VH-VL binders against Uncharacterized FAD-binding protein C1783.01. Designs and how they scored, part 10

Target 1, 263 residues: Uncharacterized FAD-binding protein C1783.01, of Schizosaccharomyces pombe (q9us28r162to424)
Amino acid sequence: YGIFAAPILDVRVLTNPGAVKRTYNLCLDISKYPLLEGKDWKIGGSFGIMPPNSDAEVLHLAHLLKIPQHELYVTKVLRTNGGRWPTIWGEDKPRCLYTSLYHIFKWCSDFISKPPTKSLIRLLAEHTLNPVEKSVLLALSDFRQDESYCRICTQSCVTLPDILEAFPSCHPPVDHLISALPQLMPRWYSISNDPSLANKRLEMAFTVQEYHSPNGQSRTGICTGFLEDLALAFLKARHDGSLANKKFTVPMFRGVQQNPFAK

## First folded at step 1 (VH-VL)

Design r15 (framework fv_remtolumab_arm2)
Fold by ESMFold2-Fast, scan of step 1:
Structure r15 (fold): chain C 263 residues (1-263), chain A 123 residues (1-123), chain B 107 residues (1-107)
Amino acid sequence: as target 1 above (263 residues)
Amino acid sequence: EVQLVQSGAEVKKPGSSVKVSCKASGGTFSSYAIGWVRQAPGQGLEWMGGIIPILGTADYAQKFQGRVTITADESTTTAYMELSGLTSDDTAVYYCAKDEGYYDSSGYPLDYWGQGTTVTVSS
Amino acid sequence: EIVLTQSPDFQSVTPKEKVTITCRASQSIGTYLHWYQQKPDQPPKLLIKYASQSISGVPSRFSGSGSGTDFTLTINGLEAEDAGTYYCHQSESLPWTFGPGTKVDIK
């Protein structure tokens, strides 16, 4: 299918040590990418990256949902209750997947890149036992309360884990939660070289996106944070001589020459 | 094999809106883009826009920007095209078409087509 | 947007003759060009993809060639069932665009 694990061939740090903004160049091996006949890579074209959630974020969410670690990794048949199927493929009800909650949270669910929707907050409210907490969540989920939702959730960059921490009497059933979570979406990047002239190597540059949590803690964007973690791990492996024994890949796919997602 | 089944013919008054549905069966609905192409009587094919269900994004041809809205409901495997501000120039057959593999790259042909929905705009 | 021009607009052909339809793009589109056949009161059907690649179930008398800005669809030995309108389509960049069509009729 369309997502390809592109090996990282090289990493360059483009910003000076100690700079506030950090920028990296990645060189990816696309020699094994399954191109259809008539397709080609072009300089200035775009490609998509499917960013997973970090293990730290997944474990934190599992802790807040009170899922024991041994249950998080158990492979089982996950079924919908008539809702959409939360997978990176966008699969719906015809599909029965043998997977774990760990894989659903890591690869399929977007619970940190944007605030929970009003529909998700409504679900949380219905499973909140404290009347005061429930009334706040109901108010935020009310379509007549756009101002409060915008100020508290959107402008403050509130995530699902933030809400679960703030409302400790909220205990949503995990199966209902995963049916309501939005799917992880790709992020788009520009090709900075001509891959046809460079032995099928694709180069890209990215700057780490940072923002503040409601408590003032620094956070990184889901895709740029993921890419920085890979870049730093690659550089560490190169420094300590273990690069030949490790594999670093970026989950990516070819995009249109004119970005179809530019809106 | 993928099959696309569209809603029935519509007769609309000038200034109104029409919403056409396209139900997909076979294959993985969210893995492909759904495009909308119209054809006025005796005229050629005109691309209106498309949606990539897995990404939740839609793109529109400039001619229809602001008048057309394309959506998808993954739970019913159905795509929709809503066109507002109808005039007699919008009388046409409207087709939905699956863009195979578009989810993972651009440049794919339209290889599965719906049967078409006739929309007539008359006073 | 990329504009596609087709020639001829109309062609009346006797059975078994060779038909040639050309499609020209306003700028280079590589091989991101596809050909469709539309019969009266039916949706279009894909005939040729990526300028020259065949489609399973399409008769071998249909072939395509070209790259860049100039493309050709050839029907070698036209049959009665081939009457219809033929369209080229570019998928190099959004918005997708179609040629104006070539109507092929049988005498």
Scores: ipSAE 0.000, ipTM 0.383, lowest interface PAE 17.3, mean pLDDT 79

Design r16 (framework fv_remtolumab_arm2)
Fold by ESMFold2-Fast, scan of step 1:
Structure r16 (fold): chain C 263 residues (1-263), chain A 124 residues (1-124), chain B 107 residues (1-107)
Amino acid sequence: as target 1 above (263 residues)
Amino acid sequence: EVQLVQSGAEVKKPGSSVKVSCKASGGTFSSYAIGWVRQAPGQGLEWMGGIIPILGTADYAQKFQGRVTITADESTTTAYMELSGLTSDDTAVYYCARDRYSGYDWEYYGMDVWGQGTTVTVSS
Amino acid sequence: EIVLTQSPDFQSVTPKEKVTITCRASQSIGTYLHWYQQKPDQPPKLLIKYASQSISGVPSRFSGSGSGTDFTLTINGLEAEDAGTYYCHQSESLPWTFGPGTKVDIK
C-alpha cells in the first residue's frame, strides 16, 4: 500500500521562543494505516515522509515559467519527448502521465531542495535569448569549472526559481524542464514512542532547518518547512476552534519503500 | 481460512503458573494482532491483553499486570499467554483471538477469528 | 477504563420477532464498538464491527447502529439458531472492555 495521509492528532512546541533552533513534536494517527509486510513500528524505528512543495512555491514557479493559471490545473496526457517524466516516489512507473502541471510541480519535482545540476543549467542556457545571460549559464554548466559552480550555486544555495529570476531571458519549454527536473525524494524520521494496541499513535520530533537565499530571503528545508507549516496551521485551527472543520495530514509510509524508479 | 488452534485443557494447583499456546495457520501471522480473552464459568468476557507481532510490543489489562506475559514466535506462528500466581479466581476458559491489524480495507480490531478455547482449572 | 452496560440482561422472544439490544459506554467511543454472539461451549463470533459494518457470512437480519455513547444491535426476525448471549466490545482505548452480555432465548 502506498503513501498514507496520517491525520495530526496533536502538536507540541518543544523549544522556547527565541531558541537557536525550533523543534516540534507531532502525534500522528496511524490507526487506519494499511499494513505492508516487513514494516516496523517501534521506538528507534524509522518512517518516510513525502514533502510536497508549497502552493506558494508552485505558483511562483508557474509565474516564472509564464504558465497561465488555468493551464496549471488542467489534467492532460503528458508524454516524454526524449526525457523521463517525474512521478511521486514509490508510485508505479507510468508509460505516460494523465495528470496536471500542478500535481507534477507539487508532488513529483524537486526544484528547491538543492541547486540545479550542471545538466539542468545547460538546458536553461540553451533556452536563454540574451547572449550575456547565456554565456554566464554556459560557464556555470561547464564541467571544467567546478569552483564557479560551487561558489555561485552550491555555497549560495541557489534554486531553480532563483536562476529564472536572475536570468529573465531564460524561457525553457515546460515539457523539456519537467523531463530534466529531479524526482522529489522522501525524508526519513525516527519514531519516538511505542504505539499501543488501542491508540495506534506515532510520535515524532523534528527540528526546522533554516538558511538564507542569495537574495536575502529566509528559507527552510523542504520537509521541515512543510512540517512546521502544518504544525502552525494545526495550532492556529485549535485556538480558533475550527479544528473540527479542517483536516491536517502528513503524507507518510512506514519502513523502507523500494523506489520503482531507482536503478 | 485463518485458523487459531489452542493447547489442551490444564488443571493447576494454587500458586503455580500456566502457559497457553495459540498456533495460527492460513494467512500471514505478522499482519494481525493476537488478543487474549478469558471467561469464568457463567460469567462474561474479560480482555487480558494482546500483542502486535510487527510492533514487537504487548499491552496488558491493569488487573493482570505483573502476572501475565504475552509473547509471539514468528518462526512457529504461535502466540503464548503465561499467567502466574494462579488462584481459584483464575479458573476460566482462555481464548486467543485475531484482531485485524490492518489490510487492504484499513480495518483495525474487531476480533473476527477465535481459538477454540483452553479450559484452565485451578484447584487444591 | 471505559465501562459498557447492556440492556436488557435477558430476553425471551417468539421466533420471527424483532430483537433490540442496547449498549451504553461511560464515555464517547466514536464508532469503535463491535458486537459478538456466543453460544454455549463455543467461542464468541463477530457479528458487527465499528458499530454498523457488516461481516461476511453473517446473516443480513443482524444490523448495528449508533455512535458516541449509545449503540444498538438489531435482529430483524429472530431465528431458532440465534439463541445465545450477545456482547458489545469497545476498542477506543485500552484496556478493551466488554459489556456484561444479553442472553436471548426462544419461547
Scores: ipSAE 0.000, ipTM 0.379, lowest interface PAE 19.0, mean pLDDT 79

Design r17 (framework fv_remtolumab_arm2)
Fold by ESMFold2-Fast, scan of step 1:
Structure r17 (fold): chain C 263 residues (1-263), chain A 121 residues (1-121), chain B 107 residues (1-107)
Amino acid sequence: as target 1 above (263 residues)
Amino acid sequence: EVQLVQSGAEVKKPGSSVKVSCKASGGTFSSYAIGWVRQAPGQGLEWMGGIIPIFGTADYAQKFQGRVTITADESTTTAYMELSGLTSDDTAVYYCARGLSEDYYYGMDVWGQGTTVTVSS
Amino acid sequence: EIVLTQSPDFQSVTPKEKVTITCRASQSIGSSLHWYQQKPDQPPKLLIKYASQSFSGVPSRFSGSGSGTDFTLTINGLEAEDAGTYYCHQSSSLPYTFGPGTKVDIK
């Protein structure tokens, strides 16, 4: 295990300008990947990408939680007992982990790709001072009333930042919030070339996933949105001649997830 | 895409109340927040409050609390702002505006044409 | 309440010149600052959200930067259609507040 920052060597836009779907091809440098030698790289095989939350999203969440910037980047000693933490970052054994709130929100917490669970909304309600706001959050968290939760949170693609913005009297303690947030999980992609024959490079294609609220606002999937942002930034740097001064990398690893029908 | 259409201009006497409507047209936006902002002649913008129809919650600026009531009717996709105890200081253009769902009251991207309210005796 | 101050109050600029408008908050607001353009007898238009994110359809000459208490809106190469009043708006805490506005005229 271990996450490898694979440099982007090339980006190709596979769809015509103005197309309904946006599809990209990324060419990644895996020449420095640990244990590249062997038979674990082949066309049709799979690998994982760990999609971080964007810095803008992390800073926005930190602002909504009233975390000063100096506190956001302070290294804290956390006792880990496994559980929600990504096991590919380490073993499922108790140990001391040195990390920051920034790192936890960026790499370890899924607060944008899924609506808050009813249990998380209940936690938010418990830390909401305005009685009207609190009553709405309590109603949304009620296990007996799925229609409001489905309509407001699931169908409207509501995120934790959306709720914190909508309910300004909600001030959850950061440590309670972190324990309630779901873990950010890898996404799996297919190898579209044979890297052993093709100059130690891995090619992948992806189509941007979009989610639409009933009233028109769109959001992108966490991993495909992250990859599109990298692709567009790479293309911009190529166009304006700044590519040599910038480094674009995809956080990836060779997975052991085998398709049971592997044919 | 959605448009916000506001009710027509009003002339009111001091001490009365005014109720301004804001109707969505060209699509539905009952799941989006609607804020109210006013602008006195030659002055800047002032946020009054807003509502998120799908949550049923209204927020008010302290300056207007007790005088302003913001409501929404999802069946007619119409938001309302009622301001009571009018004085000459309430003479202004009143705007409704839609927040993006990811921003709620923030980043108001679609605005009504404005409703002029004149308070005179 | 959070008070926003803008400078300058007024600026008359030659076409194609760079315009910088500053917005300062009385306390830290993170990145919860938005910029609007208003032309006479028209509602405001959103230009920049969350300090630096350009809104859809806004010309690339408009950019925003800053965090905490100090924010700037930059118009790089002013066009005739850019004449108007520019407002910053904070959404960090209630009551949400607007700056007093900066009027930009073309010489």
Scores: ipSAE 0.000, ipTM 0.358, lowest interface PAE 19.1, mean pLDDT 78

Design r18 (framework fv_remtolumab_arm2)
Fold by ESMFold2-Fast, scan of step 1:
Structure r18 (fold): chain C 263 residues (1-263), chain A 120 residues (1-120), chain B 107 residues (1-107)
Amino acid sequence: as target 1 above (263 residues)
Amino acid sequence: EVQLVQSGAEVKKPGSSVKVSCKASGGTFSSYAIGWVRQAPGQGLEWMGGIIPIFGTADYAQKFQGRVTITADESTTTAYMELSGLTSDDTAVYYCARDTEGSYYDFDYWGQGTTVTVSS
Amino acid sequence: EIVLTQSPDFQSVTPKEKVTITCRASQSIGSSLHWYQQKPDQPPKLLIKYASQSFSGVPSRFSGSGSGTDFTLTINGLEAEDAGTYYCHQSSSLPYTFGPGTKVDIK
């Protein structure tokens, strides 16, 4: 049921320094996974990871939206019966989820893995005061302008923060923006060992996905970047002898049947 | 039903640290918030901070930032609150509390409390 | 920091009477206010969440109302077991804060 925080037992760097791609192996402890059954964990099987947005990305978005530090952590009420994520499905009753903008942006909103949809860009245009900036956003959101949208947004890997930076007169209300943002979805990984034979240890390998922003800065995929940050932090803690005093976990769940977002 | 069981009373010297445990049973440990609230003798309630174990990051009241560390161990279903630089003003009953309905900010179940006395 | 003030500080009442406790916030907190009851040598117990939502198992004589800066807890028909200290608590912004408490005694 739901998402399990799997402790990291070991990290291996699978690629040599200077390699074109960076690849890591993670060994995860699944011995405490709820309702664990050996048949569910096979070499070649899959499991999901729920990657959070980094704190740096969340704070950057908050800055661009002019959300004060204290307001970012103010409690908001969300309803699951006709309401929006974040929700924990598998409950029979509708409920009120009380959470902050910080948690919504960190765990529930996908604002960096893909470009804003045309409908989201249209919303941004409606809240843009400079007429030149507004006309550009309206043109990008027009469904007949596929070439411009594809070239500028899709092929250039433009994110919501990129658009907010490029159009400084754009000030969307946070509540309207949250309603238009897509839900952050799990990423899927292959099991590289047989955990039933390995005393309930799950092994996985991942290669860091890299791309460049429109202004040339290097970026990583949301999940592979998250996993690399954990792997490097684990290796640092092992090197400096602080591993026993630190906890590193991966938020994961078994296959499609355990996915709280699959319906 | 959710049950929270805290560690026993502590007597500490000024300048030392104390680590209080809160073992949870019943319900789901990983996805629900655990908060820490203290109460000095004859005084009211004071929120110190909280953690949702699956997220791994804690929130702290500004008054305690730099002195308090809140952690959780999902393998033992136990939350911890460590307070350093103790003074006589830290003499209090320390409570852990959690939310069983997925809400972070109302506490429907409370531990029995841990008395911490700071004396020379 | 949001400061919560409660009135009265102390109230001594006869069983079956109506008790009203007020909590005022120094700035607007919407409906993010919760009420707790604490008896001597016991941890607090949640009564009302989000200004007006009764927690499960709490007697129907307890009710809450209000929004913004002014909130009220009402006990309609006080019983002997209701003696204790009542605290309001805001979860609108960090740091979360509690009111100073209202002590209710039975005559």
Scores: ipSAE 0.000, ipTM 0.376, lowest interface PAE 17.8, mean pLDDT 79

Design t01 (framework fv_retifanlimab)
Fold by ESMFold2-Fast, scan of step 1:
Structure t01 (fold): chain C 263 residues (1-263), chain A 124 residues (1-124), chain B 111 residues (1-111)
Amino acid sequence: as target 1 above (263 residues)
Amino acid sequence: QVQLVQSGAEVKKPGASVKVSCKASGYTFTSYYMNWVRQAPGQGLEWIGVINPSGGSTWLDQKFKDRVTITVDKSTSTAYMELSSLRSEDTAVYYCARDYYDSSGYWEDAFDIWGQGTLVTVSS
Amino acid sequence: EIVLTQSPATLSLSPGERATLSCRASQSVDSYGNSYMNWFQQKPGQPPKLLIHDASNRATGVPSRFSGSGSGTDFTLTISSLEPEDFAVYFCQQYSDWPLTFGGGTKVEIK
């Protein structure tokens, strides 16, 4: 794919300890980024980051789906449905992909940044044994019940794992579920320096986005949470002198001029 | 009126497969889950699995997951349970049983209708 | 899986006596104000017959002498006055979660 693993050269914490919001600056090495002939990076331009789901979130989802940890990493065949998920490759014909459930959940599936769609909730309802649980899910999935969906799912920041926890008799088949999960999409950031003058270094700043689950637990945005975890891990490795033994990279690509889903 | 009619008794050798049918009549086939339960001679009831006839989704007891396939034919209102790699311990009466679940999700008279049973004997 | 333990294994009584059968679950079968526990009667050579659904609701056509009670993990089937046709094996069954499970059964036999 067109996604480059950009090494982290430096991390700066821009906010004081204990501040209401946490802001970081990352310095990335783009010296080896595969640029098209005649193209160059520009200050004020944009680039995309493909944020993975955290290992904690992936393992939590696997636990809720009752997927044994050993089975999570086994290579499986995934079929596309011609223009339906997974459509990352832009194919209009059925295709077989050889990948693991771990890879699909970590890199390809968005199950924490938005509430499940009505069509996904309908799939969950079909696989729910408890009659009250099923009736609630059927009501939420009904296209005529936009008020209930908006109030219960969107305004309360409900995620797929939240629904699986709230409806313990819901046991969707994993193959049906992955075909219905929305694709994980890139997040866009501005280039804050001139990379040519900075010896092919790219600088970016980001502020961690936080919200609360329906049960009051603190959660971070998928991309800013991922970037904060990398920043903190880099700072710890620098502090304890282990940077030479560790590699920290950001999965990124250059703006709209380099689509990672097109060859 | 409402009834489940199962296929006749089977005698199989160890290692063979058996496919038991359960034909529903007198109700809307896709409105009820269909369960499969077995009972070894003189023993208790053991749940095998269930199918949602409207979508074909199945849930199986882990003990049977590698040997059992449950399917439906909506055009004939018939459910099937196929058990492979038969052993002498699989000798049992196999029952289908409907598990009512209306479109609103509310249960009414769950497990109220059972098939007559199919005796499967596994012997050499 | 939810394990259901029935006691006693055998209950020897005479016609006209009260029978009390117990079923204990390894974890709660209650959800949304309902207990997802069924009771079945089985006679030799016949499939099981539903007696009680949702812990306390008598199934259609079941005589009033049969009653169910309990919630959470402890459930009871009571036959207020045994009739000759009531001597049979009784099974409890939970449908709160998969896999669905049955108790080991209680045989009610004539003394």
Scores: ipSAE 0.000, ipTM 0.371, lowest interface PAE 20.2, mean pLDDT 80

Design t02 (framework fv_retifanlimab)
Fold by ESMFold2-Fast, scan of step 1:
Structure t02 (fold): chain C 263 residues (1-263), chain A 123 residues (1-123), chain B 111 residues (1-111)
Amino acid sequence: as target 1 above (263 residues)
Amino acid sequence: QVQLVQSGAEVKKPGASVKVSCKASGYTFTSYYMNWVRQAPGQGLEWIGVINPSGGSTWLDQKFKDRVTITVDKSTSTAYMELSSLRSEDTAVYYCARGGYDFWSGYYPFDYWGQGTLVTVSS
Amino acid sequence: EIVLTQSPATLSLSPGERATLSCRASQSVDSYGNSYMNWFQQKPGQPPKLLIHDASNRATGVPSRFSGSGSGTDFTLTISSLEPEDFAVYFCQQYSDWPLTFGGGTKVEIK
């Protein structure tokens, strides 16, 4: 499926400097959205944003997995059976993906916004050489050890890169790893204006989600962090007069979220 | 530049098998999918299946799954389509075509085609 | 599978006239703002040639008189002014889902 790269036309900071939370308004150009005519574009409606992992996060994961740089960007053909790589709507259909490890990690894999699942930790344990490290990962992957998993992985906001750094003898094969990584999912936002009359512009507001890593470093949510980085880069380019030479886009699509299923 | 050259015409009896070849040149063979499409005389185009030359994995239209085998020889940059248990309704021109689809990277449409191989099934 | 229906089956026109060809899908071939619909031209004794990809983008080397439009289930190929070499059969093709499917074709013939 295609995702529309909506150009950012304007950014407004809605919160005062020093406020407890940071909130932004983005104005997006949807004039070239292919399905704009006939869509139910109204204030209060919703649309999806597919947040990519940052290049820094992707390169860091590649480094931890010891993937050579030349291998990361090489286009490979991957066969699916509708499991790891779902078709839109969750249909279990086989398909060929013609992609790179870079694309898989950037657009298709959620290794930052969610803690590793117990099944993923079990896979990591299987490929951990040091017996002490292995025993810790095996304990975390045990279904009966829910409290330890919640405290270490969920409450401490542990990510796959955090585990690979903490367990240096863990060397999972890349092909086994990508089959076990969860899919990166869209985030849903409300339309804050009526674009039906206003020059095909869509406005949205978002508040940055923050949390702390196990070592006390500040982290942001994958989508709100991505959007804040774009907003700040846009504001900087506008301030220094380089806006005309730079492109800022939000990967978005028009859809309807249905409980419990997202489209 | 980019060329797909197919094997010559075949005449087969009902119940026989036919194997059509498609030799690629002018590009990196393993970087593109190879599709097989047929066209019966005076009829439209019918997709048979596709192969990933890098790994050899295939997807076939359900109606062909038990009669068609698609393979590649990477050393000669050649793709093969073998159709077994031939019937008169299998009489068609069979084409190989370069192309595929990637959800995130975009499209790889059927941008280059072989010249076609006429397979006639008659008794 | 997605069924593609082309209309009309035959267009009889003269050089210089405008041709409008329709392709209708049994279900939407659109996802996330993109239409996964291609158009091909086929002349007698030749393989098909790609004209338009993703509903509206002309393939390399295709003259500007060819244009594609549409979204969802309804697509149109337009030839603004027919040249002698444009009299051929035209097929639409979707790649939104497996198996890949083609329309039945529209023959553009000299009146």
Scores: ipSAE 0.000, ipTM 0.374, lowest interface PAE 19.2, mean pLDDT 80

Design t03 (framework fv_retifanlimab)
Fold by ESMFold2-Fast, scan of step 1:
Structure t03 (fold): chain C 263 residues (1-263), chain A 124 residues (1-124), chain B 111 residues (1-111)
Amino acid sequence: as target 1 above (263 residues)
Amino acid sequence: QVQLVQSGAEVKKPGASVKVSCKASGYTFTSYYMNWVRQAPGQGLEWIGVINPSGGSTWLDQKFKDRVTITVDKSTSTAYMELSSLRSEDTAVYYCARDEYEVYGSGTYYFDYWGQGTLVTVSS
Amino acid sequence: EIVLTQSPATLSLSPGERATLSCRASQSVDSYGNSYMNWFQQKPGQPPKLLIHDASNRATGVPSRFSGSGSGTDFTLTISSLEPEDFAVYFCQQYSDWPLTFGGGTKVEIK
């Protein structure tokens, strides 16, 4: 599967202002989607969306890692000692990439949707200078610490930036960190309408997922938060009469006949 | 001075249960994990499981999961390993071993102190 | 599980000779700058005694003739000049992943 930037044609808010849940309908233009001869969108099928990490989260991670902005955005040849660089889902993972750290953190790496794995926390512990902080990270990463890991990391919805903020003496090398980060995976959505070739339109509905950070701040799910940001930006541009000057696209691809991640 | 003192030898019949004790002294009992390892006569070492004495959480090798229970008594600084449904193949010396990894310390992971061993013989 | 293979099974040597014992892991026991491989010595009727931890660090009170080396999947225990008390069984043990596993042992016996 190639990833296609599907233009947003319309946005409908399905929930009342101030409701505890926020639900939206997006209408996407699939008229230019590159379908092979004889292929079609499947009734009851699914499609994938590749959600980027928000710019705010990428910049916060870069700040915690002490990456200067001129380093973050520079496109250069990136190499690892023996690992593979993460790429956008669906592309091969080479040993050598011509890209930027910004691109890798925004599109290729998942540092928000799941707590850091025990193996990643072990990497962090190795690069933690304060003995007390190192001891805590070693305890969390121990294969025998499932209860502590679950309570502190999983149930509290801890992210990599949360850990870096809580352990200020932790300074992992960026290349080691990137090699240890999981790949950013697509999220799967059901086709809400018949996207027949005649209409060239695909509709989807989604409800924003919300949770709280360890210090009580409100956060949204990576894909539903991304989609809500697009939906709100589209609605503002429509209200302001600036839709003609802006493009809003959803990075997506056609799924198989059945959703492979059903449930 | 760290010491781990185990209970005496046991002779059991097939199908019975055995409970081996390991009394710790010379350190803060709840600050270190306690492992159990066995060795059949003339054979190598086989890890059974580990307990965190502070919370009572245990992690066991899958082959022992349904037959082994590891517990602690914090008031006496004693760890216990109970093995049920004994078979002749369970005849072995059973060791407790302290994990150097301190729950709130920065130590590396290894068995720094061992009990003297408890011979369990399973025969008719 | 990580399988540890020790070789040779038996090593027959005389006092004063150099002993080299091998331990091979079925997968890497290295994690972020550390090799989670330990070595133990066992004499008849006694519990195992820690000799080397984290591949190359001698335990407290262990004589300097004992040294450990290696990384990844291949590890070596070396005794530079055997003393009479060194004739024993030696076990490697990995601490990288659950369940914890031991090698089958190498018996160092007098020739």
Scores: ipSAE 0.000, ipTM 0.397, lowest interface PAE 16.7, mean pLDDT 81

